# Designs tried in a protein design chat: VHH binders against BTB/POZ domain-containing protein 2 (btb2). Part 3

Target 1, 284 residues: BTB/POZ domain-containing protein 2 (btb2), of Schizosaccharomyces pombe (o74778)
Amino acid sequence: MSMNSSTEISQEPSIMKPVSSISSFVFNAGFLQGTFSDTTLIIKGETYHLHALFLGRSPVLLQKLIENNPKGDVHYTIEVETEDPYVTKESCLFVLSTLYCDSPRIPAEVNVCSVLAVSDLLGLDTLAFEASSLIEKSIRPETMESVIRFLDPNFEGLERLKMGMYPRFTSGLFNKAIQVMYNTLVSNWNTEYARLLCNLPFEVIKDLLESDKLTVGASSMARYKLANEIVKMRASFRKQNHIEGKGDESVVLAFDEGSRGIQLVHIAPGAESRRKIWKATSVR

## First folded at step 4 (VHH)

Design v09 (from b10 with S101T G111D; framework vhh_8k46_1)
Fold by ESMFold2-Fast, scan of step 4:
Structure v09 (fold): chain B 284 residues (1-284), chain A 123 residues (1-123)
Amino acid sequence: as target 1 above (284 residues)
Amino acid sequence: AVQLQASGGGFVQPGGSLRLSCAASGRTFSSYVMGWFRQAPGKEREFVSAISGSGESTYYADSVKGRFTISRDNSKNTVYLQMNSLRAEDTATYYCAAQTTGWYSPLTHYDYWGQGTQVTVSS
């Protein structure tokens, strides 16, 4: 009676454990043992034997349960289809287990990004916002690249970075990441940030290095030297990995107020490069 | 830094089988998402398969699903790609790759790449 033949549900360190006697019964008899299961839930080909009453805490699953009229059967079968690689069996087990518990908390051993993905999929706003908050609080030089890649795993560009893959919960994370980079870029550009800076869109690098929020020293020379080294690093990375650029990236001295004495430009061979050089240097 | 050494490539007839291995250096291999990619002459590099650090989750490109099986042995720091029912279209250089964090999509964004091993399926 306790056996789930398609998916073996066991107590993992990442599965939430209830504190109260009622929650303990609901978790152990309901979630772990599948006692009086009335719903077969299929997510990404994995089958879960659960309860409509507890799945109804998810507005997405509730809607599917309402739409799926069993035609006199006592049992429901509902499916959630997704191509999202962040939706994993482990994250599904954890998130589904929270529906059988009071006051769920995301433990350190759980992949927070995967919890956000499943929470978004199932419409669990509170859990998704908690996951997003944990990601935001984890943004440091050591985690920066992972966060940025989570926001834009398909290299779609700046608009995707600003939204993230789960816009209801991930919008704002990029702004937080940029704020951390303003304060940490100078000490981390050729270490923790080296790989990230090589993969960020040019417009992000341009906005970051030209920003008056970036603390790099008082003089245009300090900013120019930093920007030139980063642009040089990006060019070397593209050449080494056979990545086509939109043109040569360059740094010029500029008297534009918004650029803090420097300007980053894409210099294409030919007529376009001449105009940029003339404008930036008041050419001889 | 993680070093990856792919091996096991070779010549096989259509319908044949081949097992690729990727040996990784490093003490935290069991936390890495491992992936296989391939690149045929004149084509873009494409995703083939990936496996989570624990081995609990596996991912496959539609073109190889049901024919290829990815697995790993964390005690040996090695990931495997068992290729069955090979077709001429599977001819490519196969690369193994590692993600050192659990936050990335298993289909993209790999930190470390192996040198590749050539697989040729031809009569």
Scores: ipSAE 0.000, ipTM 0.154, lowest interface PAE 16.0, mean pLDDT 80

Design v10 (from b10 with S31D E56G; framework vhh_8k46_1)
Fold by ESMFold2-Fast, scan of step 4:
Structure v10 (fold): chain B 284 residues (1-284), chain A 123 residues (1-123)
Amino acid sequence: as target 1 above (284 residues)
Amino acid sequence: AVQLQASGGGFVQPGGSLRLSCAASGRTFSDYVMGWFRQAPGKEREFVSAISGSGGSTYYADSVKGRFTISRDNSKNTVYLQMNSLRAEDTATYYCAAQTSGWYSPLTHYGYWGQGTQVTVSS
């Protein structure tokens, strides 16, 4: 009995010592230090040593922990598979760290689009909506190209923006991005927006200029003039920067009454090669 | 690659103060999250503090919170750890480390490490 007294005294909790907040302790000791890790999480081949208790705050990870219950082992191994290029090691680290916090804030140093992608992957709706809101508030000419590529990675054009990536969280983003583009086109654009229009894929420009949501005065000629100016700007930009395009871009008048008074076209590769042969022969 | 050189360690009595410095050689110092770690004899290396590239976010282990302050000067490519109210349990070799994954990264994600500087708190 006396042999146990010193051990018992030294192991008693100090009730007079200030206690850190739960969230501070959990973040520092659990996430940063990795104390008492019981779970190996694998995302895109990257390994994270974490805690089932805190990962369970993600409905997706909770389901995987339940499905992969070690059945008498005390260590979990779970994997999340994704082909999404926006799911990066940095974004995974940040999003996983939020599971160890009560009120996480998205820092300025983190790619917000990547935070949205990982939040969607892990079923973290509140964080996904916060990320979407931050992207929406950051939309301006200088950031628009990155936003469009994020929402439409396959370059399917503006029609896809209504149904793009992460549709549960990005519907407001599509409306804001489209509105910024339309408002800039109907007013004087700055140099950054002119550069954006030169760098965007043809299909995006085509859908934008042919859209019924773009109102450029009452006549089809006003829309034609704007589209022709943009096509000429794109051609000049490619020539000055030695960039080869997908073929010649052109604007034609369409006989469709209503919103689509013009059509943007590419010259087909076969037609282009035949025209070059013909011109060479006619000049001789 | 970034090279890190920690300095400022030494002998100090309990209740004393020390300021550690970590000088980095690298072109894009502000892209790195900087962390301080320590290792006592016979113990594993543990997290002490971290600071974001901009200096806008700082994080501390509970054992040092309120006593230690991390700061950085990006114009000098240097990170600092001001250690106040030092205790015997703060005795360790202190390492500075760098990573690009963010201020929230675990110990295992720091890819660049300095040689360390010894801190001894004894009466």
Scores: ipSAE 0.030, ipTM 0.523, lowest interface PAE 7.2, mean pLDDT 78

Design v11 (from b10 with S30R S31Y; framework vhh_8k46_1)
Fold by ESMFold2-Fast, scan of step 4:
Structure v11 (fold): chain B 284 residues (1-284), chain A 123 residues (1-123)
Amino acid sequence: as target 1 above (284 residues)
Amino acid sequence: AVQLQASGGGFVQPGGSLRLSCAASGRTFRYYVMGWFRQAPGKEREFVSAISGSGESTYYADSVKGRFTISRDNSKNTVYLQMNSLRAEDTATYYCAAQTSGWYSPLTHYGYWGQGTQVTVSS
């Protein structure tokens, strides 16, 4: 349709005539016009003039209203600090507006990852679940990179998951992304997702390569060859991007504790001892 | 790395209460999602409850919702499970666990596990 910008959500329509519907009046007069505002909310340095009654629908904002309202004050001032790059003015305006209406829907023009980030920040479980569900349903090989960027915005190895941020949602998204990676890894292990494979934490790569869901042939040797190529690629990527590697990752064949007599592929952190001995000998 | 030690189990009558504690090592404790799991004799290990690193988000299995409360004290590096209105079917070894990869349930996504503490509900 003709609506092509989520910035339309940030516009301030000047509707001066009252509406007869309670829901329309609350949204238009309360949220859009700021009529009878009693609360100044500051998120990431941006100021919003809102109402304690409606902000109280957020458990996070309710707690801040209780803690940061001095006894006897007629006006509330509360602040939410975050370093999350997905918390944007546009997403805040949309998420805050949902507190002023019943049964809100996430519009197509709003960044759904940003809606999830703000919903998580404000403790809005239902909206966060809806956003997460929409993202998860959209995960395919061509969209997975944007989801991984959301889960790891500073490229430090799955920051949101490691920091325990809203595990119900971020874990589900990661699990779906890994499921897509199993299929992509078998077909094109070093083509489209080489950077993602190189940036994933060791434990995730270990789980991927040792998983029964990874079908790369009928033999342990086929899996060993694939795993060896991937750890080699990761080592090359680390060297090219000056990422510290205290040891080379290595692939070993071992007996499975539950399946006696079967050789399994295991990924292990490598020791530098052999390399340092050989380096001292080869560098004259 | 996180090392976990569960404690507080014991014998209790039906309708009684117990508080389990999970002591964790290191200052990185506050970043981990912590979970409680239990395993009854002859049964698979099952999820009981989980709490986010900040303590602001909690999750409960349907069988314990309304009876159990999970909490944490990041200053003491400890997670608690307050168990009220205990029933015979709550008899199990209770384990605390920390997420390493960030996936939320199943069991295989929790990388650090405590040794467990036995809870027996019997009269």
Scores: ipSAE 0.000, ipTM 0.120, lowest interface PAE 15.7, mean pLDDT 71

Design v12 (from b10 with E56G T108E; framework vhh_8k46_1)
Fold by ESMFold2-Fast, scan of step 4:
Structure v12 (fold): chain B 284 residues (1-284), chain A 123 residues (1-123)
Amino acid sequence: as target 1 above (284 residues)
Amino acid sequence: AVQLQASGGGFVQPGGSLRLSCAASGRTFSSYVMGWFRQAPGKEREFVSAISGSGGSTYYADSVKGRFTISRDNSKNTVYLQMNSLRAEDTATYYCAAQTSGWYSPLEHYGYWGQGTQVTVSS
């Protein structure tokens, strides 16, 4: 919050040791203590007292420093506007601190998705790629919904999932996520994945359940049973939450040698349409 | 709110060692970044070390790096500062501090401060 004050620290800190390394002095006296700050940076209403020289390592902040404070200004004031909910005070503090050191490490306490968001906001490519790598390694059933919502917060569909909200850094994360889901869906569909599966677009569910990479078993009946339970769960969720306009979702048997024995379809509401689709085995 | 109690200070000769402890009470200890600060007579408080809530990340002032080690035991709600190779310039009152932001921050963001413990290094 912009009402927070950074005037609690004396501007004559005893940590200014003349023989310390440049890197250690910059991090400890400059960032940690705010010694000789010359820049007020505002991000989402939070105020940070920092140094133009080190903020200039961010191409985004450098541009704002040049734009708003011409050479010779004694104090800089710059602002970064964002509506991104992943940009948090904690992640801003961490990302800004990386500008004051040579080999930053992303700590476990900071949300890695938030670190990526702030890194993207400030144009810090190496940190953003490191954050993306850590997200990829963290993908498990317990984290799956969080990762998918990070890639596609509005559940727009497959194209958004493939690129993510920060395409330079998040493209490729969906490939890892879908591989984990292929291997773990049968054991997690009604637990860790239940809410996620209810919210994913039909096209994503169809692609997932019809995939030959999904580990269910060789039997068309096993795949049908799994898909049918998921479709029922989705129907119950839509009814409970008054979600309209998508038509009825259904699973039909397919006998094509190249398929895994099922096809997911949207059908018009009505018993006759459902009976027709159910009785007919289709290959596509 | 969290209450912090620092202890373990004392008199030690140059080259000696001391271990400081900071016992915390409160709701969720593992959610706090914990820091150690010190204040020598007639000087401002200076940063010494910080540790993340999980213990996975540690930070040290240049003057203590390689000599001091910060650690925590979340099951005991306690933070430790192991001080080795002590020097006369390490003489100060040592304070532990906690912040609710969940990780590293400048001094002004540490909202909870413990009682100090005096460390004297002299021959």
Scores: ipSAE 0.000, ipTM 0.132, lowest interface PAE 17.7, mean pLDDT 77

Design v13 (from b10 with L107S; framework vhh_8k46_1)
Fold by ESMFold2-Fast, scan of step 4:
Structure v13 (fold): chain B 284 residues (1-284), chain A 123 residues (1-123)
Amino acid sequence: as target 1 above (284 residues)
Amino acid sequence: AVQLQASGGGFVQPGGSLRLSCAASGRTFSSYVMGWFRQAPGKEREFVSAISGSGESTYYADSVKGRFTISRDNSKNTVYLQMNSLRAEDTATYYCAAQTSGWYSPSTHYGYWGQGTQVTVSS
C-alpha cells in the first residue's frame, strides 16, 4: 500500500480479477523495501526485517513462527542458530528472497554451495536439490577443489565424500566428483589438475591413488609411475613454498590385498624407502 | 567471522622452548584450517606451519622442520605451536591465521588473522 492510494470502483464482485502482478509487488515492496514488515529474523547474528506470510513457505521458519508467537501478535521475532560456515549473509539474502517469488533461478554470481547450505538450514528441499544439480554440472578440474572442500571440510579423506555434509542433497555429487577425478587424473593431472593435487591433503591423495576405482593401465607399475610423478610434483610445490608435511611423501610397492600394488607413505628425511614396507622381500 | 588471539611469546635463550597458543572465537572452529606465520623486522611474512580442521594433516616450513610441532584442541577452540631448539633466526612476531576453505595454500588463502605475539631468541 502506497501513501497515494487510488480507489477502484467495480460494478460487480470479482475477487479473482488481477490488478497487478503479485510476484512483482511482493518482491519489490515486500522483500526489497521491507514494506509492512512484521517479522525480525536473526541468522548467525545478522538481522532481517521480513514477513511471516512469506517466511512460512519455509517449514523450519513456519515452525519457529508458530512456537515463538502462538497468540498471533502483530510482530514476530525468531532466531535460527547454525555453526555452518557456508551459511553467509549474502546467501541468506538470496535464499530468503526466493520466498518472495515463484520459480527462483540461482544466478551465476551467487555461491551455489552456500545456497545449498542455507536451503538445507531452512528446509527448502526443492531449492537445495536445484543447487546440488548446479554443483554437479559445474564439477570440472578447475572447480573440484571447491566441491571437495564443501563436501569434506575436515579433510577426512575420500571416504567422507560418500557421507559428506548435507547427505540428503549431496549423495549424487560424490559419484560425479569421483568420476571426474579418476578421468581427469589419468589424462590431465599435469596441466589442469596439478594445482588441485598440490593443495590436497596427503590423506586425500593417498585415498585417491590407492583406490581400486582408479583404473591405470593393466599393472601396478602404471599406478606406481603415476603416483610417483604426482608425489614428485607435490614435493617440488612444497619446496618452492617452504611447506613440509609429516615427512617426505613417497610411493612404495606393497603387495597387500586392497592396496592395488602401491602404498603412499611419509618417509623420514634422509631415508629412502623403509624396508619393512616391502612385502615380497622385507630383507631386500 | 572468527577472531584470533595469539599468546605465549617472550624472551628465550638459544636452545630453549616456547609454546604459542591461538584462541579462536566462533562456533565453527573445527571447520577452519589454522596456520602460523612469522615476520621479522624488515623481512617478508613467511609460512611456519598449518593444521587441518580435523588435525589429521600438518604442514611445516623446512626452516622449522623437526623443531616445531603444531597441534589443536577443537574442544577449547585453540591451536598450539610447540617451538623447541629455538635459534636467533626464529626471532619474529608470530601470527595465527584461519580459513574456512580447508586448503594448505600460501597466506593469500587465509582470511582471518590475529594480532601476533613477539618471540625473541637471544643470549
Scores: ipSAE 0.000, ipTM 0.128, lowest interface PAE 17.2, mean pLDDT 73

Design v16 (from b10 with W103S; framework vhh_8k46_1)
Fold by ESMFold2-Fast, scan of step 4:
Structure v16 (fold): chain B 284 residues (1-284), chain A 123 residues (1-123)
Amino acid sequence: as target 1 above (284 residues)
Amino acid sequence: AVQLQASGGGFVQPGGSLRLSCAASGRTFSSYVMGWFRQAPGKEREFVSAISGSGESTYYADSVKGRFTISRDNSKNTVYLQMNSLRAEDTATYYCAAQTSGSYSPLTHYGYWGQGTQVTVSS
């Protein structure tokens, strides 16, 4: 077809100045500078001036935009109500900023647990799974108390610990925490880890100490000595801090006839459990 | 932030009973660990009792164990302290508090504090 002036004025690619990328412009002008904001978003009393087009990438925010602007008003006002203490202004700013870019990464300076909380709140599944993966990889003896607090901040017990507060994303984290606890129990404990063991629910301590995944020597006697030490430490801590429970914790040696002389450890919470002297944990 | 309002204090004779209430309002996590603390004139504030978010776990200072009972009604965002067999040494201003950080210990990390209610045990 006929040549036109557009062809004649085309520059060699290597000598042309590149146009700013869409992603760079959207993040810098839209999110950072607030240029042409059309939406007032309120989360937990904090106000954010943002854009319906980019907030619509969140299925939760998209639904609120649709429901709260039936008139087709030029400016949107939407609110997300939450009582979640992990939803913070810093985490909201980071998570909302991810709606303005194509390849968000969770920076080291942002609390990953808070990123998961906000991602769950806004229906950002991919980011929530990424946050959960980072939490799992960060589980160490030094971070254990923080992880336990995140899974069960209200002391609801073992079932909550197993699920976490965001079950779709957090349900696997306690299994990793328990594995780190098994590995730590065979070494010398620092004060923080000893305190954690005192604060864990009885059911967690029972499962931990009766598990065949806990390898403390070759004999049931080594396991019994460790369990007895932990139970005594917990009893001292409860007495000092006046924590009431279902009664005194105790360690019982059980003999498994099917094991022909193998002695097993059973951990029982006071008088009611003494009637059930047999819950044998196999060591073979 | 959570707002806490303590009430139910007053004058009572030794051996008497009082029930304190703490109503929570605002944006609160209704399952937060809630605690009662007291402060007598010229003394440090001391822990009295705490209750887990679900209400299944309770904690008491030795000085009040067996005499005081903590409870909560999450449908009303209210925590209660039933005080029985009151002694002269129980005279103090009683404060309710909510835990702000997810410490696994119910004995620490209280950041939201209510106004106190005065309890005076005297003949």
Scores: ipSAE 0.000, ipTM 0.216, lowest interface PAE 15.2, mean pLDDT 75

